VH-VL binders against q8ixk2r445to577. Designs and how they scored, part 68

Target 1, 133 residues: q8ixk2r445to577
Amino acid sequence: FFGMLQNKGLTDYCFDYNPPDENQIVGHQVILYLCHGMGQNQFFEYTSQKEIRYNTHQPEGCIAVEAGMDTLIMHLCEETAPENQKFILQEDGSLFHEQSKKCVQAARKESSDSFVPLLRDCTNSDHQKWFFK

## First folded at step 21 (VH-VL)

Design pp10
Fold by OpenDDE, look of step 21:
Structure pp10 (fold): chain C 133 residues (1-133), chain A 119 residues (1-119), chain B 112 residues (1-112)
Amino acid sequence: as target 1 above (133 residues)
Amino acid sequence: QVQLVQSGAEVKKPGASVKVSCKASGYTFTDYYMHWVRQAPGQGLEWMGYIKPTSGYTKYHQNFQDRVTMTRDTSISTAYMELSRLRSDDTAVYYCARSTHYGSGFDYWGQGTTVTVSS
Amino acid sequence: DIVMSQSPSSLSASVGDRVTITCKSSQSLLYSSNNKNYLAWYQQKPGKSPKLLIYWASTRESGVPDRFSGSGSGTDFTLTISSLQPEDFATYYCQQYWSYRTFGQGTKLEIK
């Protein structure tokens, strides 16, 4: 699966990543932005290796969750996916992070009008459901 | 065994276009990126860009952005590189080379295709 | 673009010599999460395609003799041939793959 990764509950919002430096794509937070499908910022891939890849850079970026954090941070993909980069996109649309045993939820960023994907306890909320478009 | 076999030498006039092919075998074509690198006579290696065979996504070096087109046919495990509006300084050996999605080096290369641009 | 600078551009040596080629990147190629350097070395002989020698700065590709070694981290890297053999006279290139790809200018190793 590849393309825009869109949230069901937060209508018309997609995974978005726009690093300030193209030659340094790691270490920044993945955000949610209105789905537009333009450029390189909203093209992701879910792989059989349970990775969510930022598919417009070489080497490819892979979304990771760092210890003690609830945000999604861009790392580099590796030959063997590390545990903090493994996700399960389930049939019901939930995106489950294996290591934390939490689900990715579309949420409002603290003290901001912007939105971000955050790890939360798994529920049946549409804000925790995602699909590729 | 892994092989990348490129099309034969080309001779072109300035302003023309050239399309070089690279047929892959011995591995799953869609599991690796295909890059193109050229080398002018007596000069170093120059990275031109890549294509991701699964999606067809391409990235070109800015020096070639407006003149190069990279494509692929997954049904025959073949990558193509077309360079248009050729000029004399495009004379070079053009290589296709394989890499993984996580980077690493180019572990397999085509044999190279000589493209000569002369009036 | 990340700029790769090799030194020297050329050198002459004899069979049995210890040879060192250096490569400097304009920014760090070290990934803190896996402690790997995104740097490769290639060998190219006249009329032939380049051959991968070293990747991750210090890992030898399969079939590469152990007289070839890569070292360094961050922005400074070195390719060493411990005892030069007749078949080692060629041009060598470093390459970053931290962000897309960039090659060094090359180092031509000639027989003295």
Scores: ipSAE 0.915, ipTM 0.958, lowest interface PAE 0.5, mean pLDDT 96
Fold by ESMFold2, fold request of step 22:
Structure pp10 (fold): chain C 133 residues (1-133), chain A 119 residues (1-119), chain B 112 residues (1-112)
Amino acid sequence: as target 1 above (133 residues)
Amino acid sequence: QVQLVQSGAEVKKPGASVKVSCKASGYTFTDYYMHWVRQAPGQGLEWMGYIKPTSGYTKYHQNFQDRVTMTRDTSISTAYMELSRLRSDDTAVYYCARSTHYGSGFDYWGQGTTVTVSS
Amino acid sequence: DIVMSQSPSSLSASVGDRVTITCKSSQSLLYSSNNKNYLAWYQQKPGKSPKLLIYWASTRESGVPDRFSGSGSGTDFTLTISSLQPEDFATYYCQQYWSYRTFGQGTKLEIK
């Protein structure tokens, strides 16, 4: 799958990545933003290696969750996907992080009107359901 | 046996366009990025940009942004680079080269295509 | 663009000599998470396409002789040829692949 990765419950919101420096794409948090499909920010790819790739940069970025954290952070993709970069996009639309055994949920960022994807205990909430468009 | 085979030499006049092809074999074409690099006579290597074959997404170096178009045809495992509004200083050898998605050196290159722009 | 500066631009040497070529980047090419430097070296002979010698700053591509070695980290890198052979007279390029691609200007290695 490739395209914009949208949330079912938080309608018309997509994964978005906008690093301030084109020459330093690692280490920033993935956010949710209104889907628009313009520029480089909202194009991702889910691969047979269980990666979510930011694929409008070379080298490509891969989404990771570091041990003990719940935020989705951009890393560089590697030849063999590290365990913290492995996700399963399930038939029901849930996005499962293998290492932590948690699901990606659309959440409001504290003290703001913005939204981010975070790891949470898996539920049946539509805020934990995702699809490519 | 990975091979990148490019189209033959071209002679063009200023103001014309040139389209160079790069046919890939011996690997899954859509698993690798295709880059284009040029080299003017007696000069160094200059990266022009790339195409991701699965999506057709392109990124061009700003020096070529308004004149270059990179495309591909996945059914025949072929990448293309077209340079328009040619000038005499576009005279160069043009190479295709592949890389991985995770960042790698260019392990395979085409043989090069000489483009001569002369009035 | 990440700028890549090579030195020297040219040099002359004899068969059997030890040769070093340096390359400096305008920003660090080291990814601390995997401890790899996103730097490659190429050899190009007249009339031929470039050939990959070294990637990750210090890893030899398959089939490259042991006399070629790469070293350095961060912003400063070297290519060393420990005992120069007749087939090594060529132009050498470094390339960053941390963010897109930039080549150094090249180092022409000639017979003395």
Scores: ipSAE 0.821, ipTM 0.926, lowest interface PAE 0.8, mean pLDDT 94
Fold by ESMFold2, last read:
Structure pp10 (fold): chain C 133 residues (1-133), chain A 119 residues (1-119), chain B 112 residues (1-112)
Amino acid sequence: as target 1 above (133 residues)
Amino acid sequence: QVQLVQSGAEVKKPGASVKVSCKASGYTFTDYYMHWVRQAPGQGLEWMGYIKPTSGYTKYHQNFQDRVTMTRDTSISTAYMELSRLRSDDTAVYYCARSTHYGSGFDYWGQGTTVTVSS
Amino acid sequence: DIVMSQSPSSLSASVGDRVTITCKSSQSLLYSSNNKNYLAWYQQKPGKSPKLLIYWASTRESGVPDRFSGSGSGTDFTLTISSLQPEDFATYYCQQYWSYRTFGQGTKLEIK
């Protein structure tokens, strides 16, 4: 799968990545933003290696969650996907992070009206359901 | 075996356009990025940009942004680079070369296409 | 653009010599998470396409003789040819692939 990765519960919001420096794309947080498909920010690819790739930069970025954290952070993709970069997009639309055994949920950023994807205990909430468009 | 075979030499007048092809074989065309690199006589290598074959997404170096178009036809495993409004200093050998998505050296290159721009 | 500077621009050497070529990057090419430097070295003979020698700064491409070695980290990198052979006279380029691509200007290695 490739395209815009959208949330079912938070209607019309997509994964979005806007690094401040194109020569330093690693280490910043993935956000949720209204789906628009412009520029480089909202194009992702889910692969047979269980990666979520930011694929409008070379080398491509891969979404990771560092141990003990709940935020989705951009890393560089590698020849073999590291464990912290492995997600399973399940048939029910849930996005499961293998290493942490948690699901990606659309959440309001603390003290803000903006939204971010975060790891949470897996539930059947529509805010934990994702699909490509 | 992996092979990148480019179209033949071109002679063009200033103001014209040129379209160079690069046909890939021996690997899954859509698994790799295709880059274009040029080399003017006696000069070094200059990266022009790339295309991702699955999506058709392109990124061009700013020096070529307004004159270059990169495309591909996945049904025949072929990438294309078109350079418009040619000038004499566009005289160069143009190469295609592949890379992985995660960053790699260019392990395979086309044989090069000589483009000569002269009145 | 990440700027890549090579030194020297040219050199002359004899068969059997040890040769070093340096390459400097305007920013670090080291990715701390995997401890790899996103740098490659190429060899190009007249009339031929470039040939990949080294990637990740120090890993030899398959089929490249072990007299070629790469070293360095961060911003400073070196290509070494330990015992120069007649077939090694060529132009050598470094390339960063940390963010898109930039080549160094090249180093022409000539036989004396």
Scores: ipSAE 0.810, ipTM 0.920, lowest interface PAE 0.8, mean pLDDT 94
Fold by OpenDDE, last read:
Structure pp10 (fold): chain C 133 residues (1-133), chain A 119 residues (1-119), chain B 112 residues (1-112)
Amino acid sequence: as target 1 above (133 residues)
Amino acid sequence: QVQLVQSGAEVKKPGASVKVSCKASGYTFTDYYMHWVRQAPGQGLEWMGYIKPTSGYTKYHQNFQDRVTMTRDTSISTAYMELSRLRSDDTAVYYCARSTHYGSGFDYWGQGTTVTVSS
Amino acid sequence: DIVMSQSPSSLSASVGDRVTITCKSSQSLLYSSNNKNYLAWYQQKPGKSPKLLIYWASTRESGVPDRFSGSGSGTDFTLTISSLQPEDFATYYCQQYWSYRTFGQGTKLEIK
């Protein structure tokens, strides 16, 4: 699966990544932004290796969760996916992070009008449902 | 055995277009990226861009952004590179080369395609 | 773009010599998470396609003789040929693959 990764509950919002330096894509937080369908910052892939890849860069970026954090941070993909980069996109649309055993939820950033995907306890909320568009 | 076989030499006039093909065999075409690299006579290697065969996503170096088009036909495991509005300084050997998604060297290269641009 | 500065541009050596080629990147090629350097070395002979020699800065590609070795980390890298053989006279290139791809200018190794 590849394309825009869109949230069901937060209508018309997609995974978005726009690092300030194209030559340094690791270490920044993935955010949510209005789906615009022009590729680039919103082109992601879910693979059979349980990765969420950022396809607009080479080598590809892979979303990771760092220890003790609830944010999604861009790392580089590796030959063997590390445990903190493994996600399960379930049939019901939930995006499950295996290591933390939490689900990715669309949330409002604190003290901001922006939105970000955050790890939260798994619920039936549409804000935890995702699909490729 | 992995092989990348490119199309034959081309001679073009300035302003014309050239389309080079690169047929892959001996491996799963969609598991690797295909890159294009050129080398002018007596000069170094210049990276032009890549295509991801599964999605067809492309990224071009800015020096070629407005003139290069990379495509693929997965049914025949073939990548294509088209360069338009050719000029004399486009005279070079053009190579296709594969890489992994996680970053690696180019372990296999095509034999190269000589493109000569002259009036 | 990440700039790769390779030196020297050319050098002459004799069979049996120890040869060193250096490559500097404009930014670090080291990924802290896996401690790997995204740097490769290639050999190219006249009329032939480049051949991968080293990747991850220090790992030899399959079939590459032991006399070839890569070292360095961060921004400074070195290709070493411990004892030059007749078939080693060629042009060598470093390449970063930290962000897309960039090659060094090349080093032409000629027979003295």
Scores: ipSAE 0.923, ipTM 0.961, lowest interface PAE 0.5, mean pLDDT 96
Fold by OpenDDE, last read:
Structure pp10 (fold): chain C 133 residues (1-133), chain A 119 residues (1-119), chain B 112 residues (1-112)
Amino acid sequence: as target 1 above (133 residues)
Amino acid sequence: QVQLVQSGAEVKKPGASVKVSCKASGYTFTDYYMHWVRQAPGQGLEWMGYIKPTSGYTKYHQNFQDRVTMTRDTSISTAYMELSRLRSDDTAVYYCARSTHYGSGFDYWGQGTTVTVSS
Amino acid sequence: DIVMSQSPSSLSASVGDRVTITCKSSQSLLYSSNNKNYLAWYQQKPGKSPKLLIYWASTRESGVPDRFSGSGSGTDFTLTISSLQPEDFATYYCQQYWSYRTFGQGTKLEIK
């Protein structure tokens, strides 16, 4: 699966990554932004290795969850996907992070009008449902 | 054995276009990125860009953004690099080279294709 | 773009010599999460395609003689040939693959 990773509950919002420096893509938080068909910041791929890859860069970026955090941070992909980069996009649309045993939920950023994907306890909320478009 | 076999030498006039092919064998074509690198006579190596064979996604170096087009035909494990509006300073040996999605350098290279641009 | 600067541009040496080539990057090539440096070294002989020698700054590619070694981290890297052999006279390039690809300008190793 590849393309825009869109949230079901937060209608028309997609995974978005726009690092301030193209030559330094690691360490920044993945956010949610209105889905648009232009640019390269909303192109992602879910792979058989259970990675969510940021394919518009070389080497590819892979979304990771750092220890003790609930945010999605961009890392570099590795030959063998580390545990904190493994996700399961389930049939019901839920995006499950294996290591934390939590689900990715579209949420409002604290003290902000912006939105971000955050790890939360898994529910049947549409805000935890994702699909590629 | 892994091989990247490129098309033969080209001689072009300024303003023309050239399309170089790179046929991969001995490995799964879609498992690796294909990069293009050129080398002007007596000069160093210059990275031009890459194509991801699975999706066809491309990224070009800014120096070539407006003139280069990289494509692939997965059915025949072949990558293509087309450079348009050729200039004399485009005279170079053009290489295809593979890489993984995570880096590790270019472990296999094509034999190179000499492109000569002259009036 | 990340700029790669090699030193020296050219070098004359004799068989048996210890040779050192330096490469500097304009920014760190070290990934803290895996502690790897995204740096490669290549050898190119006249009329031939480049050949990968070293990747991850210090890992020898399969088939590369032990006399070749890579070292360094962050922004400063070194390729060392412990005892130069006749077949080692060539041009050497460093390459970053931290962000896309950039090559150093090359170091031509000539026989003295």
Scores: ipSAE 0.915, ipTM 0.957, lowest interface PAE 0.5, mean pLDDT 96

